VHH binders against RNA 2',3'-cyclic phosphodiesterase. Designs and how they scored, part 23

Target 1, 188 residues: RNA 2',3'-cyclic phosphodiesterase, of Aquifex aeolicus (o66967)
Amino acid sequence: MKVVRAFVGFFTSKSINEVAERIKKEVDLKIMGKWVEPQNVHMTLQFLGDITEAQAIEVIKNLQEISKKNIPFRIKYKGLGVFPDVKRPRVLWIGVSEGANKLTNLAKEVARLNAKKGIIPKNSKNFVPHVTICRIKSYDRKTLNELLRKYRTVEFGEDEVNKIALISSTLTSVGPIYTVVEEFYLGG
Below, E stands for the ipSAE of ESMFold2; O stands for the ipSAE of OpenDDE; V2 stands for 0.75 times the mean of E and O plus 0.25 times the DockQ between their complexes.

## First folded at step 17 (VHH; framework vhh_nb_b201)

Design z01 (from w01 with D106E; at its last look DockQ between E and O 0.07; V2 from the best seeds 0.00; counts 0 for: pae E 2.2 > 2, placed apart)
Fold by ESMFold2, look of step 17:
Structure z01 (fold): chain B 188 residues (1-188), chain A 122 residues (1-122)
Amino acid sequence: as target 1 above (188 residues)
Amino acid sequence: QVQLQESGGGLVQAGGSLRLSCAASGFTFSTYAMAWYRQAPGKEREFVALISSGDSTYYADSVKGRFTISRDNAKNTVYLQMNSLKPEDTAVYYCAREYLEWSGPEYYFDYWGQGTQVTVSS
């Protein structure tokens, strides 16, 4: 039995996918970690973990159904945040202002249909639409606090959410490699 | 196949010390953050400590200053040094592997060990 590590989501546009490199340069080694490369910047709607080929087929069927029932919509990227909190920052991310509710509803629909097929959601109870830019290994507390305050209301760009995909990942020594397994354009 | 196996638990008097070990296999250990959780009788599992792949450490307030998490990537092992033990520390202690992705403020751990009992007598 073959398993793949996968998620449901989409890659961001060029307008936003270089933010990680710009912030990395700005903090000048005061925040260390795995900064996300432009080609890997993405929005995740549901993390699946390790799934079988049979489960992947069911996810693909569900995504096709969902794509027919949803139309494209705009999102705006705004602000920086961390999870879980500033005392224990594990990941640095870009938030969503406009379109956040639509992303949340789309993620909920994906999780609901997959759960009916026994595919257990890996998402937090408190799903927050976001784009990860750094998985933090170490940080200077003053630098992080100043960064979060500086960018709290900064708008980084926009995207149109017009497709959803099943994306597989493979960790390598130089970082993750993502492969689109199947994608569907939203109806509209 | 990912496996996590805890050891080093036992009975100790209040004020004493124990060192827990968690042997990991079936994955690239050095890439993952690892954590310790504990579960006392009749209570939910609670966070104790986490060590990142970059060796940054995080502790629950209840154990800060008394417990030290560490890792040895050559041995694929994470440790929890527990000093100044109190009866309140009595629990089954679990080793867990942090999931690399986040969708909100809650930790998610995709693999857990079987647990090791720690009992602190007064």
Scores: ipSAE 0.414, ipTM 0.709, lowest interface PAE 2.2, mean pLDDT 89
Fold by OpenDDE, look of step 17:
Structure z01 (fold): chain B 188 residues (1-188), chain A 122 residues (1-122)
Amino acid sequence: as target 1 above (188 residues)
Amino acid sequence: QVQLQESGGGLVQAGGSLRLSCAASGFTFSTYAMAWYRQAPGKEREFVALISSGDSTYYADSVKGRFTISRDNAKNTVYLQMNSLKPEDTAVYYCAREYLEWSGPEYYFDYWGQGTQVTVSS
């Protein structure tokens, strides 16, 4: 059976790419990892993993329904964080302050409708609004701690969330290629 | 606890074949993507092959057409069939499990095994 690796979310604005690049330059080689390519920077509302074509159709229907019932809203980016924690950091991300609750509600609605169709995410953890910028391979602990402290209350700008999409991921030798399967504007 | 144990490595002549196995335990194997990496002396660890939970496969360009990754979920084992081996394939081969502690769509691997040595003589 043909499957596609996919997630529900949206791509962030170019301003976030600039922030990520600035952070990368700042830490230099003291934090090594796979930095997310500018064209791939995104917000994930729900990671679906491998889904069938039939499941993809159901997700699309759900997104269409959600998009009709929600209106665009703004989010503010603030602070840096890591997953799972500072003792064993694997992912570096940009946080969200204002609009976080709206994102969370949107993510929950996506999860709820998909669950009704038997589509369950691979990760059962609570939704945390974030934009991943680096998958960490090695790091200087002092540098990382200082980085997180330095940017704890720093705002990195804002985006308007005006659409949601089912996005597929294809792995290549140069990194993943994300393709919008279908997208819907909030508010119709 | 999560465990990965590689086997099947050894010495082989150029043009020969080997089949590596990675026995997994301590987690629901069928829900994770698995990967093979390799590290040659003095070189960085490099990606070799990946198989998703839905049996989609991906290969490094250097091994395409020669290597085949597969899995047996009933045995909690991932395999790497290596054909037409070359001296440049000489390395320690590592099995890895997908990192799923965050909701990211990109593949990221951890829980590395101890590795198995593959040596290809000219």
Scores: ipSAE 0.363, ipTM 0.681, lowest interface PAE 1.6, mean pLDDT 92
ESMFold2 (binder alone), look of step 17: mean pLDDT 87; pTM 0.880

Design z02 (from w01 with A33T; at its last look DockQ between E and O 0.03; V2 from the best seeds 0.00; counts 0 for: pae E 4.9 > 2, placed apart)
Fold by OpenDDE, look of step 17:
Structure z02 (fold): chain B 188 residues (1-188), chain A 122 residues (1-122)
Amino acid sequence: as target 1 above (188 residues)
Amino acid sequence: QVQLQESGGGLVQAGGSLRLSCAASGFTFSTYTMAWYRQAPGKEREFVALISSGDSTYYADSVKGRFTISRDNAKNTVYLQMNSLKPEDTAVYYCAREYLEWSGPDYYFDYWGQGTQVTVSS
């Protein structure tokens, strides 16, 4: 059976790409990793993993329903964080302050409707609004700690969340290719 | 503890074939995406192929049509069948497991094996 690796989310604005680039330059070689390509910077509402075409159709229907019932809203980016923790960091991300609750509610609604169709994510962890900017391979601990402290309360701008999409992920030798399968405007 | 151990490497002439194996232990193998990477002398480690827990496969362009990744969940083993080998395929080949502590749309790998040397002569 044909499957596709996919997630529900949206791509962030160009300003976030600039922030990521600034951070990369700041840490230089003291934090080594795979930095997310500018065109791939996104917010994930739900990671679906491998889904069938039939499942994808159901997800699309759910997103359409959600988009009709929700209106656009603004979010503010603030602070840096890591997954899973500072002792063994694997992922560096930008956090969300204002609008985080609305994102969380949106993510929960996506999860709820998908679950009704038997589409369950592999990860049972609670939703954390974040924008991944780097997959960490190696790092200087002092540098990482200082980085996190420095930017703890720094705001990185804001975005309007005005659409949600089912997005497929295809891995290539140079990185993943994200393709919008279908998108819906909120309030539209 | 999580362990990955590669085998099957060796010396082969151009146009020949090899089959690599990666024996996994210490985790529920069937639920993880597994991957092969390789690193040639003086070059960075590069992606070769992966197979998801749902048996979806992805290949680097340089090996498409020549390499086949597969898995046997009953044996906790991932394989890499390499046909039509070229000198540029010479490298240490590494097996890796997907990082699932955080689920995202991108593939992240950890728990690398020690690697197995593949040498293709002209």
Scores: ipSAE 0.307, ipTM 0.658, lowest interface PAE 1.9, mean pLDDT 91
Fold by ESMFold2, look of step 17:
Structure z02 (fold): chain B 188 residues (1-188), chain A 122 residues (1-122)
Amino acid sequence: as target 1 above (188 residues)
Amino acid sequence: QVQLQESGGGLVQAGGSLRLSCAASGFTFSTYTMAWYRQAPGKEREFVALISSGDSTYYADSVKGRFTISRDNAKNTVYLQMNSLKPEDTAVYYCAREYLEWSGPDYYFDYWGQGTQVTVSS
């Protein structure tokens, strides 16, 4: 049986993609890790893990149904945060202010339809809208705390969420390669 | 092929010590967060400890001060030193690897070992 490692989501706009590179330069090696390349910056709605070709077909069918029932909406990117918390910063991310509830509802709808087909999400039950910009390996505590404080209320930009996709990933020595398997424009 | 194999479990008297080992193969061990979980009969699997690729450690409250997680990247092995063992520590202990590509608000572990039994008698 052939499997594909995949998630449901979408890639962010160019202005948000460049935030990771600007912050990386600002901290000047005082926060080290895997900084996400501009072409890989994305919003994940549901991580699927390893799925079969048959499961991928079912996910695609579900995304098509969801796209017909949802219209495009605006989101605003605001603030920086870390997961799981500031005492254990593993992931540095850009948050969402406007549209966060709509993203959460969309992620729940994706998970619900996939669950009806026996495709259970691998991620935690708590969805928090975010865009990962760095997977942290080491950091200067003062630098991180000041960065989070500085950007707490900064609005980085916005996107129109107008499509959702099934995206496959292949992890290489230089990072992941993401491939859009199928995408659907929202429109009812 | 990713493999995780736990060892070092057994029967021990309350107050005693054990060291668990988890041998890893099939991936670049040094870049991953590794964790220990445990499961007592009839209970949900629960978090015990984790160690990041940068050697930061985190512990469940129930084991703080008694258990120590460590890693040896040259041997592709993660350890759990368990001191001052109590009957409540009786469980199957599992080694797990974090899924590095997905970084959600909590940890997601994509590979698990088969487990090693720890039994603490009084």
Scores: ipSAE 0.084, ipTM 0.466, lowest interface PAE 4.9, mean pLDDT 86
ESMFold2 (binder alone), look of step 17: mean pLDDT 86; pTM 0.868

Design z03 (from w01 with Y99F; at its last look DockQ between E and O 0.06; V2 from the best seeds 0.00; counts 0 for: pae E 3.7 > 2, placed apart)
Fold by ESMFold2, look of step 17:
Structure z03 (fold): chain B 188 residues (1-188), chain A 122 residues (1-122)
Amino acid sequence: as target 1 above (188 residues)
Amino acid sequence: QVQLQESGGGLVQAGGSLRLSCAASGFTFSTYAMAWYRQAPGKEREFVALISSGDSTYYADSVKGRFTISRDNAKNTVYLQMNSLKPEDTAVYYCAREFLEWSGPDYYFDYWGQGTQVTVSS
């Protein structure tokens, strides 16, 4: 049986995509790892992992239902953070201020409908709206602390969340390629 | 296919030492944090130690100073050196791989080994 690696989410606007590149240049190798390429910068609502074609069909049906019940909304990108915390940073991300609760509710709705079809997400609990810009391998502590302080209240931009998609990933020799399998505009 | 295989468990007298190994295959080992968890009879699985891809280490309070986690990226192996063992350390010990797709501040692990029994007699 054919499987695909997939998530539910959407891609960010070009201005936010450039933030990752600018931060990478600013830290000048003092934070090393897998920096997210502009075309891959995205908001994940639910990571599905490996799913079958049958499961993908059910997710698509659920996303269509969700899209009819939700209207577009604005989000504002603000601040930088890390998971799990500054003493053990594993990922560097851009946060969300305005619209964070709506993103969280949308993620919970996606997870709830998929769970009814036996598609149990790996990380739907403890959801924090964020956009990953680097998966950290090593870092200079002073540089990271200064970076987080500098950007704590910086607003990077905004997006209108007007669609949700099932997105698959394919590994290539030059990195992952994300493909929109199906997308739905909010508001039906 | 991702595989994690623990070894090195056994029966040891209190005060003794054991070294657990976890052989990993099917993924780029050096990219992931790796952890040890344990589960005693009738109890929930609990955190023991974690080593990041950058070699930072973290320990549960109950084992700090007695246990040492380490990794050998050339051998795709994580180790748990357990010294000054106590009867309370009796459990099945599991190796786990970090889940790289983060949704919040908690660690999640997407692959687990089958476990290795450690029994510490008094």
Scores: ipSAE 0.202, ipTM 0.563, lowest interface PAE 3.7, mean pLDDT 87
Fold by OpenDDE, look of step 17:
Structure z03 (fold): chain B 188 residues (1-188), chain A 122 residues (1-122)
Amino acid sequence: as target 1 above (188 residues)
Amino acid sequence: QVQLQESGGGLVQAGGSLRLSCAASGFTFSTYAMAWYRQAPGKEREFVALISSGDSTYYADSVKGRFTISRDNAKNTVYLQMNSLKPEDTAVYYCAREFLEWSGPDYYFDYWGQGTQVTVSS
């Protein structure tokens, strides 16, 4: 059966790319990893993993419904975080302050409608609004801790969330290629 | 605890074939994507092949058409069939498990085997 690795979300503005570059430059070689390519920077509302074409069609229908019932809203980026925790950090991300609740509600609505169709996420983790900027391979612990403390309350600008999409991920030797399968503007 | 153990490496002449195996334990194997990487002396570790939990496969350009990744969920094992081997395929080959503690769509890996040496002579 043909499947596609996919997620529901949206691509962020270029301003986030600038923030990521600044962070990368600041930490220099003290935090080594795979930094997310500028064209791939995104917000994930729901990671679906491998889904069938039939499932993809259902997700698309759900997104269309959601997009008609929701209007665009603004979010503010604030702070840095890591997954899974500071003891063994593997992912560095930018957080969200204002608009986080709206993102969470949107994510929950996506999850709810998909679940009604038997489509469940790859993992059962609670939704955390974040933008991943680096997969950490090695790091200086002092540098990482200082970085997280330094930027804990720093705001990195804002975006308007005005569309949601089903996006496929294809792995290549140089990184993933994201392809928009279908997208919908909020408010129709 | 999560464990990955590679086997099947060895010395082979150019044009020959090898089949690598990676035995996994300590987790629900069928729900994870598995990958093969390799590292040659003095070079960075590089991606070779990946098989998703839904049996989708991806390959590095350098091995496309020659290598085949597969899995047997009943045996908790991922395989790498390597045909038409070249001297430049010489490396330590590592098995890796997908990192699922993050809700991201990208393939990241958090557990690695100790590796198995593959040497291809001219």
Scores: ipSAE 0.277, ipTM 0.630, lowest interface PAE 2.3, mean pLDDT 91
ESMFold2 (binder alone), look of step 17: mean pLDDT 87; pTM 0.877

Design z04 (from w01 with E101P; at its last look DockQ between E and O 0.10; V2 from the best seeds 0.00; counts 0 for: pae O 6.7 > 2, placed apart)
Fold by ESMFold2, look of step 17:
Structure z04 (fold): chain B 188 residues (1-188), chain A 122 residues (1-122)
Amino acid sequence: as target 1 above (188 residues)
Amino acid sequence: QVQLQESGGGLVQAGGSLRLSCAASGFTFSTYAMAWYRQAPGKEREFVALISSGDSTYYADSVKGRFTISRDNAKNTVYLQMNSLKPEDTAVYYCAREYLPWSGPDYYFDYWGQGTQVTVSS
């Protein structure tokens, strides 16, 4: 059966989209990996992994329901962090200050409704609001520690979260191509 | 506890074929994407091929049409059929498993086997 790799989320605004490129230049090859291109910068509410067309239809129905029950809200992007921790950094990300709890509640509702339809994401760790900027392959520890300290209180920008989407990805030799399958504006 | 064991490497003449195997244990194999990477002397480890849990396949440009990745969930094994081998394919080949906590729309691999040497003579 045919499947697609997909997630629920939204793309970020221009003020955040270029942060990955700026940080990449600042670290000057001392943190290497897959740095996210501006057009691919996004917030993931739920990563679904590989889903069937039938599952995608159910996710779309759930997103429409969620969009009717929620109104737009503001988020602010602040600080840099890593997953899982600074001793084993695998993912470098931008954090969220204002609006983090609302993002978490949205992600919980998405996961809850999808689980009722038997759609259990492959990546089921606890949700932490973040925007990935690099998937790290190698790094200089001093450089990473200095970077995290430097940006701890820096605000990178803000967004109004006014829509949610089902987004599919197709892997190519130069990275993923994202396609919006369906999107719904919050508040109707 | 997670174990990946590669086999099937060796010496082969240019134009020849090899089939690599990676036996997996310690996890529910069918739910993970699997990949092959390779590392030639003096070069970075590079992507060769991956197969999703749904059997979708992706290849590096340098191996398209010559290499085929496949999986057998009953045997917990991923394979790499390597045809029309070139001296440039000489490398240690590593099996890798998807690391689900940090995987996303772009796959992330963090569990590695010991590697198997492939040497292609001219």
Scores: ipSAE 0.159, ipTM 0.551, lowest interface PAE 4.8, mean pLDDT 87
Fold by OpenDDE, look of step 17:
Structure z04 (fold): chain B 188 residues (1-188), chain A 122 residues (1-122)
Amino acid sequence: as target 1 above (188 residues)
Amino acid sequence: QVQLQESGGGLVQAGGSLRLSCAASGFTFSTYAMAWYRQAPGKEREFVALISSGDSTYYADSVKGRFTISRDNAKNTVYLQMNSLKPEDTAVYYCAREYLPWSGPDYYFDYWGQGTQVTVSS
């Protein structure tokens, strides 16, 4: 049976991609890692991992249903953060302030419908609105701390969330290749 | 079914102490790192403390020397002993289970509790 690595989410606008690039330039080589390519910057509503074709079909059906019941909304980006914590930072991300609740509700709905079909990823229960911009390999502690402090309350603009998609991920030696399997506009 | 349930929060005066507990179920507790986070009104959720499966501990600078994270694997419980509490420690405190990193770009704590309110009065 063929499987596909996939997640539910949407790609961010060019403006937020530019913010990510600006941050990368600002920290220069003091934060080393795999920076997310501009075309790959995205919001993950639910990481699914390896799913079967049959499961993918069910996810698509669920997304279609969700898209019909939800209307587009705006989100505001604010602040930088790290996962899992400042002592062992592995991921640098851009946060979300306004619209976070709507994103959370959307993510919960995705998770709920998928769960009804027996699709229950281990990390799907607790959505945290964020846009990953870097997987950190090494870093200067002072630089990272200053970066996080500097941008704690800085707003980076906003996006309209107007579609949701099942996106496949193919890992390569130069980074992941994301492919939209199916997407649906909110509001039908 | 994985579940995390925090308890022990409440109102305390500055300089006082509280001990939070997080009861875990539905998984092999001893094999996971557990963490405490907190979120004050209008602020972002922030890291407080973490204890690995090997009992290594990590703390935010703001709580170092005052808070102690520990675990009892026999009881499937992680604790946060909070001493010398300050008004700025006021927040909802959340327990979280660490999810092992995958090959993708994101890392998560895959389960969170509902949180317990801690209020420190001046």
Scores: ipSAE 0.020, ipTM 0.244, lowest interface PAE 6.7, mean pLDDT 89
ESMFold2 (binder alone), look of step 17: mean pLDDT 85; pTM 0.858

Design z05 (from w01 with S53T G54S; at its last look DockQ between E and O 0.04; V2 from the best seeds 0.00; counts 0 for: pae E 6.1 > 2, placed apart)
Fold by ESMFold2, look of step 17:
Structure z05 (fold): chain B 188 residues (1-188), chain A 122 residues (1-122)
Amino acid sequence: as target 1 above (188 residues)
Amino acid sequence: QVQLQESGGGLVQAGGSLRLSCAASGFTFSTYAMAWYRQAPGKEREFVALISTSDSTYYADSVKGRFTISRDNAKNTVYLQMNSLKPEDTAVYYCAREYLEWSGPDYYFDYWGQGTQVTVSS
């Protein structure tokens, strides 16, 4: 049976899309990895992994329902962080200040409706609103610590969250290719 | 199709050693971090070790100093060298591929092997 590798989320606006390139230049090879290109900058609400085409149809129905029950809202991007933690930094990301609770509630609603259809991704229990800017391969510890401290209170921009999408990914030798399978504007 | 196949499990006396292997196919192995997890009877699956694409390694506290994860990109294989084995290391050991999209601080793995049994007798 055919499967789709997918997540629920949205792509960010111009306000934040070039931050990865700016930070990459600032650290000047002392943090190395896959820095996210502007067209790939996105917010993940729920990673689904491999789902069947039938499951993808159910997710799409759930997103349509969710879009009718939610109106657009503002978010502000603030600070840098890492996953899973500063001792084991694998992902460098931009955080959310204003609107973080609304994003978290939206992610929980997505997960709840998908769970009713038996779509329960493993190890997706601890959602933190974030936008990935680098998948870290190697780093200088002092440089990373200074970067996180420097940007702790810096605001990078804002977005209006006005749509949600099912997005599929195909990994190539040069990185992921993201395709919007279906998207829905908030506000019903 | 992505495939992960573990081998090297078995019965060993406490204090002994085993080397697990996980052969990977169906993807560009060198672009993914790989991990070992284990699950003992009646317990939750737990993290054992992870090796990044740049060969950085991370270990659970319970195995640190005794287990060594490594990888061979030419053979598309990840290894777990287990030394000074204890009865509490008895579990099914799973190889896993890290997925590159994260929704929070937990590691996410999109493919898992079938597992290999490790039994440590006293």
Scores: ipSAE 0.032, ipTM 0.425, lowest interface PAE 6.1, mean pLDDT 86
Fold by OpenDDE, look of step 17:
Structure z05 (fold): chain B 188 residues (1-188), chain A 122 residues (1-122)
Amino acid sequence: as target 1 above (188 residues)
Amino acid sequence: QVQLQESGGGLVQAGGSLRLSCAASGFTFSTYAMAWYRQAPGKEREFVALISTSDSTYYADSVKGRFTISRDNAKNTVYLQMNSLKPEDTAVYYCAREYLEWSGPDYYFDYWGQGTQVTVSS
């Protein structure tokens, strides 16, 4: 049976790419990893993993319904964080301050409707609004700690969330290729 | 504890075949995607192939049509069948387990085997 690796979310603005580049330059070689390609920077509302074509159709229907019931809103980016924790950092991400609750509500609505159709995410952890910028391979502990402290209260700009999409992920030798399966404008 | 152990590497002539195995333990194997990577001397480690939990497969362009990744969940083993081998396939081949402790869509890996040497002579 044909399946596709997919997630619900949206791509962030170019300004976030600039922030990621700045951080990369700042830490230089003290934090080594796979930095997210500019075209791939995104917000994930729900990671679905491998889904069938039939499931994808259901997700699309759900997104259409959600998009009709929600209006665009703004979010502010603030601070840096890591997953799973500072002792075993694997992912470096940019946080969200203002608009975080709206994102969370949107994510919950996506999850709720998908669950009604028997579509359950691979990860059952609570939604944390974040934009991943680096997969960490190696790091200097002091540098990482200083980085997180330095940017704890720093704002990195804002985006308007005006659309949501089902996005497929295809892994290649140089990284993932994201393809928008279908997208919907909020309020549209 | 999580363990990955590669085997099946060796010396083979160009055009020959090898089958690599990776024995996994210390985790629920069937719930993780598994991958093969390789690293040639003086080069960066590169992606070779991946198999998801639903048996979907992905390949690097350089090995498409020649390599086949598969898995046996009952044996907690992932395989890499390598046909039509070329000298440029010479490398240490590593088995890797998917990282699942985040909600991102990308394939990340957090555990690696010690690797098995594959040498293809001209």
Scores: ipSAE 0.279, ipTM 0.630, lowest interface PAE 2.3, mean pLDDT 91
ESMFold2 (binder alone), look of step 17: mean pLDDT 86; pTM 0.871

